# VHH binders against Inositol oxygenase (Miox): the designs that were tried, part 4

Target 1, 258 residues: Inositol oxygenase (Miox), of Mus musculus (Mouse) (q9qxn5)
Amino acid sequence: FRNYTSGPLLDRVFTTYKLMHTHQTVDFVSRKRIQYGSFSYKKMTIMEAVGMLDDLVDESDPDVDFPNSFHAFQTAEGIRKAHPDKDWFHLVGLLHDLGKIMALWGEPQWAVVGDTFPVGCRPQASVVFCDSTFQDNPDLQDPRYSTELGMYQPHCGLENVLMSWGHDEYLYQMMKFNKFSLPSEAFYMIRFHSFYPWHTGGDYRQLCSQQDLDMLPWVQEFNKFDLYTKCPDLPDVESLRPYYQGLIDKYCPGTLSW

## First folded at step 4 (VHH)

Design s42 (from c1 with T104Y; framework vhh_gocatamig_d2)
Fold by ESMFold2-Fast, scan of step 4:
Structure s42 (fold): chain B 258 residues (1-258), chain A 117 residues (1-117)
Amino acid sequence: as target 1 above (258 residues)
Amino acid sequence: EVQLVESGGGLVQPGGSLTLSCAASGFTFSSNALAWYRQAPGKKRELVAGITSGGSTVYMDSVKGRFTISRDNAKNSVYLQMNSLRAEDTAVYYCAAKLYSWDYEYWGQGTLVTVSS
């Protein structure tokens, strides 16, 4: 379980999750999908978006002493070393947190960052701070949304699950809208990389289809590289730009709709 | 089979009003969001207004205060009340169903709204 009960940023992390678990309802997520679904907020390249990440503080992260663009390149380079033959996977590492730019457009942190969970059903035990953060969520008083399956059918598949709104789902929808030429595994990893209650906690298996079981190893592999390492080797970001620009030109070129 | 059928379009003078209706079938209407989009000649399709299953609404800035989206779950219908119409509101208006999976959208055939004197 990912537990944020220690460290100098505990109060901030807890407050972010309390707000998230209070306000992420079926109605809220549905509204955000409509709001962002035309991708009319900005026109910019991937590298411009990477640069904007440095203006963000991730309030759900207990350790926030690194620029977000550094983490993006470090994650990408880790994948590149482990999977040198899968250049699309290197790009996934660079892209994975770009949805966090919603915070620069006025979205509160609890609607951008942090671990995700399915709305429309009762939260399961591995959801971070589960026992102390959901009591004010109005969906838990709604008989449609307060049972184990809630609004969902058994084994409906995660593609048919309404996930809490954040950088995962936003970026996934943005990539689909802009017709990124990445394999299905890339879209899936982006969409569910913050779904820690499932891929790490082992919860929500009743919502999973065979596709989700087949894709789980990909999400778990990505997660190995998305974690902060102690005293990481500092990559020369400027020297890496030509390589990643080449991947951007291959899979998601030019000015994109955000 | 999911179907969305729009009606209520037509010719109206500037400052006038129209109500668009969209009748839906083939899915659980009360559990899903509906939205109105429009497309003017030579322009891209844009979101005009949306309404969630819980009744929360979203509006494009240029129509806020003039247009109102509403739904009637008993009739499986969504409506767009358009007031104070302007020449720039001239477009084909499309009804769209936004399912909770969001991997696909269902669209109606469109209804033409012309604002001209």
Scores: ipSAE 0.369, ipTM 0.749, lowest interface PAE 3.6, mean pLDDT 88

Design s43 (from c1 with T104L; framework vhh_gocatamig_d2)
Fold by ESMFold2-Fast, scan of step 4:
Structure s43 (fold): chain B 258 residues (1-258), chain A 117 residues (1-117)
Amino acid sequence: as target 1 above (258 residues)
Amino acid sequence: EVQLVESGGGLVQPGGSLTLSCAASGFTFSSNALAWYRQAPGKKRELVAGITSGGSTVYMDSVKGRFTISRDNAKNSVYLQMNSLRAEDTAVYYCAAKLYSWDLEYWGQGTLVTVSS
């Protein structure tokens, strides 16, 4: 389990969420979707992007600060053990945090890491630090955005919801732009894996369509490995490279646009 | 149903000005973001400028100070005022609507801008 009321890095984690919940507005998210939508920041392979993760510390993570690439391989290997026949799901484990490279391009941590939430409507109770971090968000003073549904229609579907900007949405859009040949479940898990208020907290069901109800078990299954494979035992990354390079070659080969 | 129609492209001399217009229909214009992209022959499409529903703007570095994006919610239109045009600004310019789902991004057919003497 993630623990936000205790832990060695609580002050850093709280500061990141206070900044996130203050500055992630409908306008901010809309602007970031425009800024990143042409994928012109870098040309590189998946393995090059995995290597770049080691230059980043996730300031929203209350757990042990090991290199992010090691977490990627640990998550992938956990999925591989549980789902040996679903090689595309092994690759999801390796890919899931690659959007965090935005921090190396000058994005503040609160616009890259951490739990996501819908902008444009009142935050629900299970959003981390909900009671103490939203008071300075200008959208909460806007009658368009300060009600339970806000700007959304009941059961509009999460595909039609503006999520706070971070590595989830960025990576999802990057994968779509580069035409990854993964199943729809893979794209969905990447897009919503940090939406803890929904898949773990049980909130925001008023925004969900039948598609979201059907996909929830996949996100919850992925979440088991993202949370529970954070282990101090370091994977032998070099011995794993040939296997994961084979999956990369199958689903998302070559030099990609980021 | 969703339609974006560009106009205002043409031939202009270096240092000249042009205003591009995009008329939108089929969605709630006032609550969505609009952007201008361009594509020169043999090059990838690139973002030129964008404007959110709240009026915040984004510009590519090479056009900052020369181009201005604006919107008119009453007319369901977005504009790109281009000043101090250069030969490297020659491209087909596309209007795009940025809805909540990136999978539902809508594009116009494009309008050609040629900067030449």
Scores: ipSAE 0.385, ipTM 0.760, lowest interface PAE 3.4, mean pLDDT 88

Design s44 (from c1 with D103E T104P; framework vhh_gocatamig_d2)
Fold by ESMFold2-Fast, scan of step 4:
Structure s44 (fold): chain B 258 residues (1-258), chain A 117 residues (1-117)
Amino acid sequence: as target 1 above (258 residues)
Amino acid sequence: EVQLVESGGGLVQPGGSLTLSCAASGFTFSSNALAWYRQAPGKKRELVAGITSGGSTVYMDSVKGRFTISRDNAKNSVYLQMNSLRAEDTAVYYCAAKLYSWEPEYWGQGTLVTVSS
């Protein structure tokens, strides 16, 4: 008899997560933080970085039918409609996936895209493909990293957690390095927007501080737009460009270090 | 509580060698990455070399093949062996720990390395 059949797109998504969950170790993430920490790869504006998104393929995303830059504008416009008085939040929508440009500098997809998770402790059940993708990760054989808390203290705060390396953590660090004048909520949403096991799955509460509990509603609010604006309807990007350039000039002007 | 103490800096002629040492206390050394940064007059502080808890290393291109970073977990120490020193290596060298953000959480006070004839 015939079993279920995966499409080529689903096979690519699974393969990316299998590679991610195999190779994202404490050592790997620590090495990547050192590698990128000088932000010396490129000098460019936010709009130049937005343009570079269209040269990317996101192998972890099953909704790959339109250019990545259009998703950024769709997300930003969804937020603008819901929160017209919070212009900094509109900009967060435009910025959220810019860290994916690391793929153009030779980073493998599994170190750029997809859902994030804490390294240095046992993965929790809501992590994507958890039951079938971690068996070759050497940290799970290390007694320092194979327990529920692993290397962490209870309620240490997500600020003190080593997250898997990807576009979230890279962009967060890039924004801090370049002194973006955004509120703390913006930095927090950028850093943890792909941490679906926490904000959507309800896992990892043992690592959370009061700050994380206070910020959770903001990440969940952002997540509504990241999920619900992934449709094939394309925005009129060129008509939106002057508005978002104004926000860029306000919060993160000029040529930035990436 | 957390303390990083550098030593080994000094004056060396071009082509010479120096070993920098950093003694760390107040945190779980074996579980954390350590790095050496440097700052020359008029320049930004830059990463020279880093070593992860697992022993993997990264180097700035201009020092690769000349400098070697190493760690001794039993002694809570990290080292930077500097060979074939050049005038442009002249800088204050800083030991850094707890690389959980774009900047290290903890810094040593620095040790001066001067490469001059």
Scores: ipSAE 0.000, ipTM 0.216, lowest interface PAE 15.7, mean pLDDT 85

Design s46 (from c1 with T104Y E105D; framework vhh_gocatamig_d2)
Fold by ESMFold2-Fast, scan of step 4:
Structure s46 (fold): chain B 258 residues (1-258), chain A 117 residues (1-117)
Amino acid sequence: as target 1 above (258 residues)
Amino acid sequence: EVQLVESGGGLVQPGGSLTLSCAASGFTFSSNALAWYRQAPGKKRELVAGITSGGSTVYMDSVKGRFTISRDNAKNSVYLQMNSLRAEDTAVYYCAAKLYSWDYDYWGQGTLVTVSS
């Protein structure tokens, strides 16, 4: 699904993944978790963060070029239509890409956007451009990290896996730090929504626990809306603002630490 | 069972130096990242320096070139060498451990550093 073998954006998308797959090492991810773990970059509301997304261009995304805040509302509205009784799930659609604001704080795009993968073990075949983008990654020359399991135990669970650094893990940690009152399914979907090699590609089964098997259908359900609603139709964002402000007030109110 | 114990804080004059130490127990030290944070009265806790298991370091901009973080895996200890100290470096300094699961941080009790003439 995420094999970008043709199109005018190939060079841009390939360059982003080549940089990502070269530089995302166990050491790099560990360093980023230290850097961002104090959530001291900004104090702002969810709606302010949604507005900040419009200042960012996602260099890994081949979709039509229009504001990222629109994508957030469009995804949320798609979920609302399909799951009208699960208001927390509507909010997940609005929140899912907010971690991308790291790019506005000097983070290179290859450390913010795109498909994620486990560091500390050999990349599996469904990782985008897998055959041509990892040769310069120093972890693949390290015996600790260059086998199928690498540094991990069989079936250790994705909660115990060090994922490549990006908007998924950053936003998950941010939501936990600020004590969002969302159900566990919401946190899980946010954390792993970009892990396409697993939920779409069927890879990394050797790292999964029973919890991961139980949660897979939720991530796949969310993914339908994240992909399907990437069309040029624009909802009336201003008319939707009161509804989503109500959800924000319910689940993640006020000024938050980012 | 994770425990972090800081030492080395004290009173020092502007331009002086101090070395902070953090002794860790209850986890596999050599496999995990350690960091120093600080908190001044009325301010939020901020990252000062961090070191990964592989030895890569992170520093806040205002301490770059003045502070050096290091680790000794044989002694299960992490150190912060602080040079050219300034009044604005006055704070309680905390040692923190980033463990394998990365869902938690473990914190020491802190050690006070006062930079005053």
Scores: ipSAE 0.293, ipTM 0.700, lowest interface PAE 4.3, mean pLDDT 88

Design s47 (from c1 with A97R E105D; framework vhh_gocatamig_d2)
Fold by ESMFold2-Fast, scan of step 4:
Structure s47 (fold): chain B 258 residues (1-258), chain A 117 residues (1-117)
Amino acid sequence: as target 1 above (258 residues)
Amino acid sequence: EVQLVESGGGLVQPGGSLTLSCAASGFTFSSNALAWYRQAPGKKRELVAGITSGGSTVYMDSVKGRFTISRDNAKNSVYLQMNSLRAEDTAVYYCARKLYSWDTDYWGQGTLVTVSS
């Protein structure tokens, strides 16, 4: 159960989640999937997108001390050290937050950053600020969406679940559209890395299939680096660029559609 | 015990060539990246060229096209072929072992390269 501690940033973090939990409905998420599904906002390389991360402030993060691109390299390097022979997993670390660039295209923070949750069913207890942020969400007054299963069948699989719109789902769809040559574990980790109510909180088990059970250890492994590689030692980004450019050239080369 | 032993340094005229060698021992050479650094008097040590365990290379802009880094895993050695040498290339050249984080954990003793007429 993830609670943010009281402090100078609490009001900002709470406000972001209150807006998110108020406005993320089945209809909203469906519209965003259509809006972004043509991938016509920009054409650019992965390294150009990494550079754009530095123009972003993540209002859902209570600890924002470093440029976002540095966090991408820190996450990637942590994975590289732990899993030196899984070069695709190193690249997942670099890519994981690139969907946050939607904020530079006018998307509000509550539709870009923060912990994700399934829309179309009743929120479960480990969703951040669950008891105080959903009161104004119209889906909770709709009998189709206000029960434990909501619109879903038991054990339907997370691939059949409509997740709140944010950088996870956007980047997953972008990677699929551009035919990244990464393994299925990479796509899955990107799609669900912010689904903390599930992989950390242990909620939403009723929606999970055998595939989700098999993939959970991969998401949990990634989560170690996403949470715990916010080291005060800054990476030498320029010395790392050739290595990561090699991985980009292997798995997702050239100019991509965003 | 990890050892990196450089050789091949010396005095050469501008426009000349030298090949530096670094012989490594005490670790699984094929699993590590290696790099060449240099340090001129009164200056900071700077990366000249690097090579990953998979053979990918990186070069400092001022040596690109003139220097070539290579490795021989059977001989546990890394090489720096230096062509079209300039007075500005005068420095002590160091072989370094790189971790996966690209941090350096071991340095050789260095070999002096002097480019002068």
Scores: ipSAE 0.000, ipTM 0.099, lowest interface PAE 20.1, mean pLDDT 85

Design s48 (from c1 with A97T; framework vhh_gocatamig_d2)
Fold by ESMFold2-Fast, scan of step 4:
Structure s48 (fold): chain B 258 residues (1-258), chain A 117 residues (1-117)
Amino acid sequence: as target 1 above (258 residues)
Amino acid sequence: EVQLVESGGGLVQPGGSLTLSCAASGFTFSSNALAWYRQAPGKKRELVAGITSGGSTVYMDSVKGRFTISRDNAKNSVYLQMNSLRAEDTAVYYCATKLYSWDTEYWGQGTLVTVSS
């Protein structure tokens, strides 16, 4: 559940979004795209990256109170149960949060985790804490970026939208760079799974193409599993490794550039 | 069509200086970020320096304080001023731009920089 009831957790989550909404500008996102675009930070396998998730703290996620790798396997197993014939979709569940590894390389939480939104245009109402977190963002004082469409053309398509920098966009670019052999639906889910203002809030339709409308049901299907709360019957992660290693070998084998 | 044309490369002695230039056409230069990458013999292509439309810069650690990236929107050009050059700076230097659609990236043909006596 997305529960932001008052208390220490709300204070932490609000602080993360206030920093995010203050500092995620067109210029900031452009700089991060340059910084990470050569994928030269580390060379490692998918399973090594999954292991590194346990060293992370997600300050924007009120539902996590156990190791992050468990959430990755639980999400993957939930998808596997619902879609046993779509093995690529099982792998999407395991991969979806791997971009969060940026936090171990010194990225602040507000540039790694949380709900994403388009930079370069006026934030819409369903953006979390929208009415109280954007007042210090300099782009909202810039006439190029302060209107409903901002720098974008009507119905330009989300692939032509500059999203706030975080694990979604980073992982999408990393997967493209390393030539993952996944279907287009997988790349789309990874890129936009944290775009809650769109797929859950119903906002930003003015930026969407027909492709985005066609892909929306897939993102919503994935979101059912991404909101999965912890179960008393935690998965036996070690027993699952051979299955997911088989999928990794099929779609994204070997040592990858991060 | 987008075109990036590099110039300014050459042979220079250790401790010398060079200025690389990249002339851009086919897109709205003032609204887009540009970067310099290099590829040394036997090595992977790596980011050297980048500059956003707003003027924010990024540098690789080994060139900080020695190299300066700048842009001239009136001339549709980006520059890399390279000072205190070292043998390890020997590489083909590439100009690149990534439009706000990240799936679209463009590269120049490269310009060779050789630091040797």
Scores: ipSAE 0.186, ipTM 0.655, lowest interface PAE 5.9, mean pLDDT 88

Design s49 (from c1 with E105Y; framework vhh_gocatamig_d2)
Fold by ESMFold2-Fast, scan of step 4:
Structure s49 (fold): chain B 258 residues (1-258), chain A 117 residues (1-117)
Amino acid sequence: as target 1 above (258 residues)
Amino acid sequence: EVQLVESGGGLVQPGGSLTLSCAASGFTFSSNALAWYRQAPGKKRELVAGITSGGSTVYMDSVKGRFTISRDNAKNSVYLQMNSLRAEDTAVYYCAAKLYSWDTYYWGQGTLVTVSS
């Protein structure tokens, strides 16, 4: 769980989550899924998208010391060292935050960055600032969305849950649209890596299927590198490019639709 | 089984109007989003308009102010009212439903709209 109760960035982080938790409704998320679902915003390669990360400021993340593209390579290299036999997992580390480029297309930070949560049901306690940020969300006054299960069936599976709109869900949909040849674990980790209330907080177990129980250890393994590799020495990005270009060529080659 | 049936396509003159209808079955219509896509010869299928369960809408830039998407939950139907039609609007129009899982599209058979003088 990330602790945002202290530090010079508290006001910025709180404001982002207050806006997120106010405006992320079932209707909002449904509208964004339709808006982005044609993937007609840009044509570019993975490496071009990685380069665009450096133009971004993640207002929900107090850990910004290095360019965002460097974090992508740091995460990828951490995974490579721990799992040298799983080259698809190395690539997941490089790809995981690419959905944040939506911010460069005019999307507000609260619809791009930060921890995700299910819309359409009552937020659970481990959601960041849960006790102070949802008061103005109109869905919480709607009897369809204000109960523990809300609009969902017990154990429906997270793949059938409408998650708050952000870089996780956008990138997952983008990878599916472009037919990435990664294993199912890669798509799953990308989709849910920011779902900290579930994989770290232990909440939302009532929405989980057997697939989610089986995938939880993989999301938790990824999370170690997403958190722990953020502050190592600067990576030599230039020396790493040939290796990661090889993985891109294997799993998601050429010019992609974003 | 999810089923979408389009109707209302045809030949219209530039500047004319046409209403497309889509009748849906096999899912809880009132709880799900519906959309209209189109595909012109030699081009990829593109989103024209979408409507959420709560009535929020989205439109492609070239049809804003000319097209209106609406829904009737009592009739399990979604509509596309097309005004001020242009030759560039000529395409097969498809009704689509994307349930909250969002990784599955259900498509109708399509209905041809031809705009010519």
Scores: ipSAE 0.006, ipTM 0.341, lowest interface PAE 12.5, mean pLDDT 85

Design s5 (from c1 with N32H; framework vhh_gocatamig_d2)
Fold by ESMFold2-Fast, scan of step 4:
Structure s5 (fold): chain B 258 residues (1-258), chain A 117 residues (1-117)
Amino acid sequence: as target 1 above (258 residues)
Amino acid sequence: EVQLVESGGGLVQPGGSLTLSCAASGFTFSSHALAWYRQAPGKKRELVAGITSGGSTVYMDSVKGRFTISRDNAKNSVYLQMNSLRAEDTAVYYCAAKLYSWDTEYWGQGTLVTVSS
């Protein structure tokens, strides 16, 4: 579990969430969907993107002991051991945080990393720091967005919910744009893996459709392969490259639009 | 039935100006974001400018200070005012709407802008 005790790392994590919860509005998320929607920032392969993960620090994570690219391989290998016959799921572990590269293109960390939440409705209690970080968000003064359902219909489905902008939604849209040949479960897990208030906190059930109830076990299974660790357990990345290159060639080959 | 109809394209000399218009129908215009994209011959389609329902704007770096996107909710229209046009601005310009379903996007047919002497 995450430990948000006092100290320099907690101050950084709290500041990131205060900025996120202040500035992630319906209008902001809509702007980011427009800004990134043509995927014209860079042309590169999956392995090149994995390499770029090491150039950033995740300000929402209280643990900085582990390189980001090694986390990607560690997550993938954990899934591979537990689900050896689901090779697409191994690849999900490698891909899941690649959207964090937006931070290298000038995006502030509060628009890239951390736990996600639905914009356009009142935040629920399990949203991290919920009681102390939303007071300056202008949507909470807007009657369209300040009720339990906000702009949404009951049981509309998470596919119809505008999530806070970050690596989850960006990577999901990038994968769809580049026509990755992964099953629907893979796209869903990537889109909602940081939606901790829902899959771990049990909140936002009023927005969920039957599809979301059916998909929840998949997101929870992925979440078991937690990237947070206090003991370095470094994978032999170079020995793993041929295996994961084979999966990349199968599901998302060549030079992609980011 | 969602429809987006672009107009205002044409031939203009470098340094000139054009205003593109996009008339929208079939959805609640005031509640949705709209954007202008362009595609030059042999190149990929790229975002030029966008405007949210609240009026916040986004611009491609190469057009900042030269182009202005605006909307008129009473007329269900979005506009792109293009000033100080350059040869590299030559492209087909497309209007796009991102609707409530968030993964649903509608496109117009495009309007050609040619900047040439």
Scores: ipSAE 0.199, ipTM 0.643, lowest interface PAE 5.7, mean pLDDT 87

Design s56 (from s55 with L50G D58V; framework vhh_4orz_3)
Fold by ESMFold2-Fast, scan of step 4:
Structure s56 (fold): chain B 258 residues (1-258), chain A 117 residues (1-117)
Amino acid sequence: as target 1 above (258 residues)
Amino acid sequence: EVQLVESGGGLVQAGGSLRLFCAASGFTFSSNAMAWLRQAPGKRREWVAGITSGGSTVYADSVKDRFTISRDNAKNTVSLQMNSLKPEDTAIYFCAAKLYSWDTEYWGQGTQVTVSS
């Protein structure tokens, strides 16, 4: 028995994942990596991109925390408090959801938001709604993609895994293209922060290399702030802008290609 | 070693057609995605068309309905059929291979396409 207020929100989240798990195929992800790979959609600064987040509604999030740009500042400030000496990590908090701007360019929500998973192999049990959302995915009827390893070799490393298309992979590729001056841990956390079946669910260990085992604690640390820094009070964004502009100027200055 | 060699570029009048070819070697062609990119004078490289290992195609809005990408796995070749060419299509066209490690792209040296009018 559901209560009236939580039932419709849960149904919305389920619908997003049903669409995601139906349409995220090896071919779909491959096409999106080609489509976005030259970063020719827009030229803008990081702060301009942060401002664009306020035009988005995240259909995959069971918690509503408006406006969306304020979640970016809340996450960044949570990290800053816990890790005051790692200014690059503060910036990761601000950047982590910027790939969601793809939704403003006509991408459906299921190709932008939500938990990611490897395409090209059988989904593992901790993938959200795994037992009820993959029935219509054609890759699960393909013998190349319907086994535990699918198209992958054991312990190939997550860097060699084709992840479902969303804000994680897009932003990672964008940061590399624009030559952000961040440590490797920052790029890795951005790329895999939504891979909840792995870092939280404990699945997909058969695809992991030693690098992935070494990086797991960093992704888990970031996840604490992404999930648990949600608060009904809005941050004083204007007072924070000079600090974060300084970090932007240090690590990813000027007008960038998106 | 991955090698990509483009051909088929040249000078053509507005409204004309050209077909570009890319000969690929040094990797398992049939298992990898292929793309065409272009770079106009004073601009960055932009993606034009792509084809997955499974044969699915994607086009930039600027070339949709005018360009057609295809592949021949027996010959390890990607082709780009360009119809209804416009002066704005003038650029160096590059063949790109997107390998299994998706952060790795290989490009050829490019072939010049000049559309006059």
Scores: ipSAE 0.006, ipTM 0.429, lowest interface PAE 11.0, mean pLDDT 85

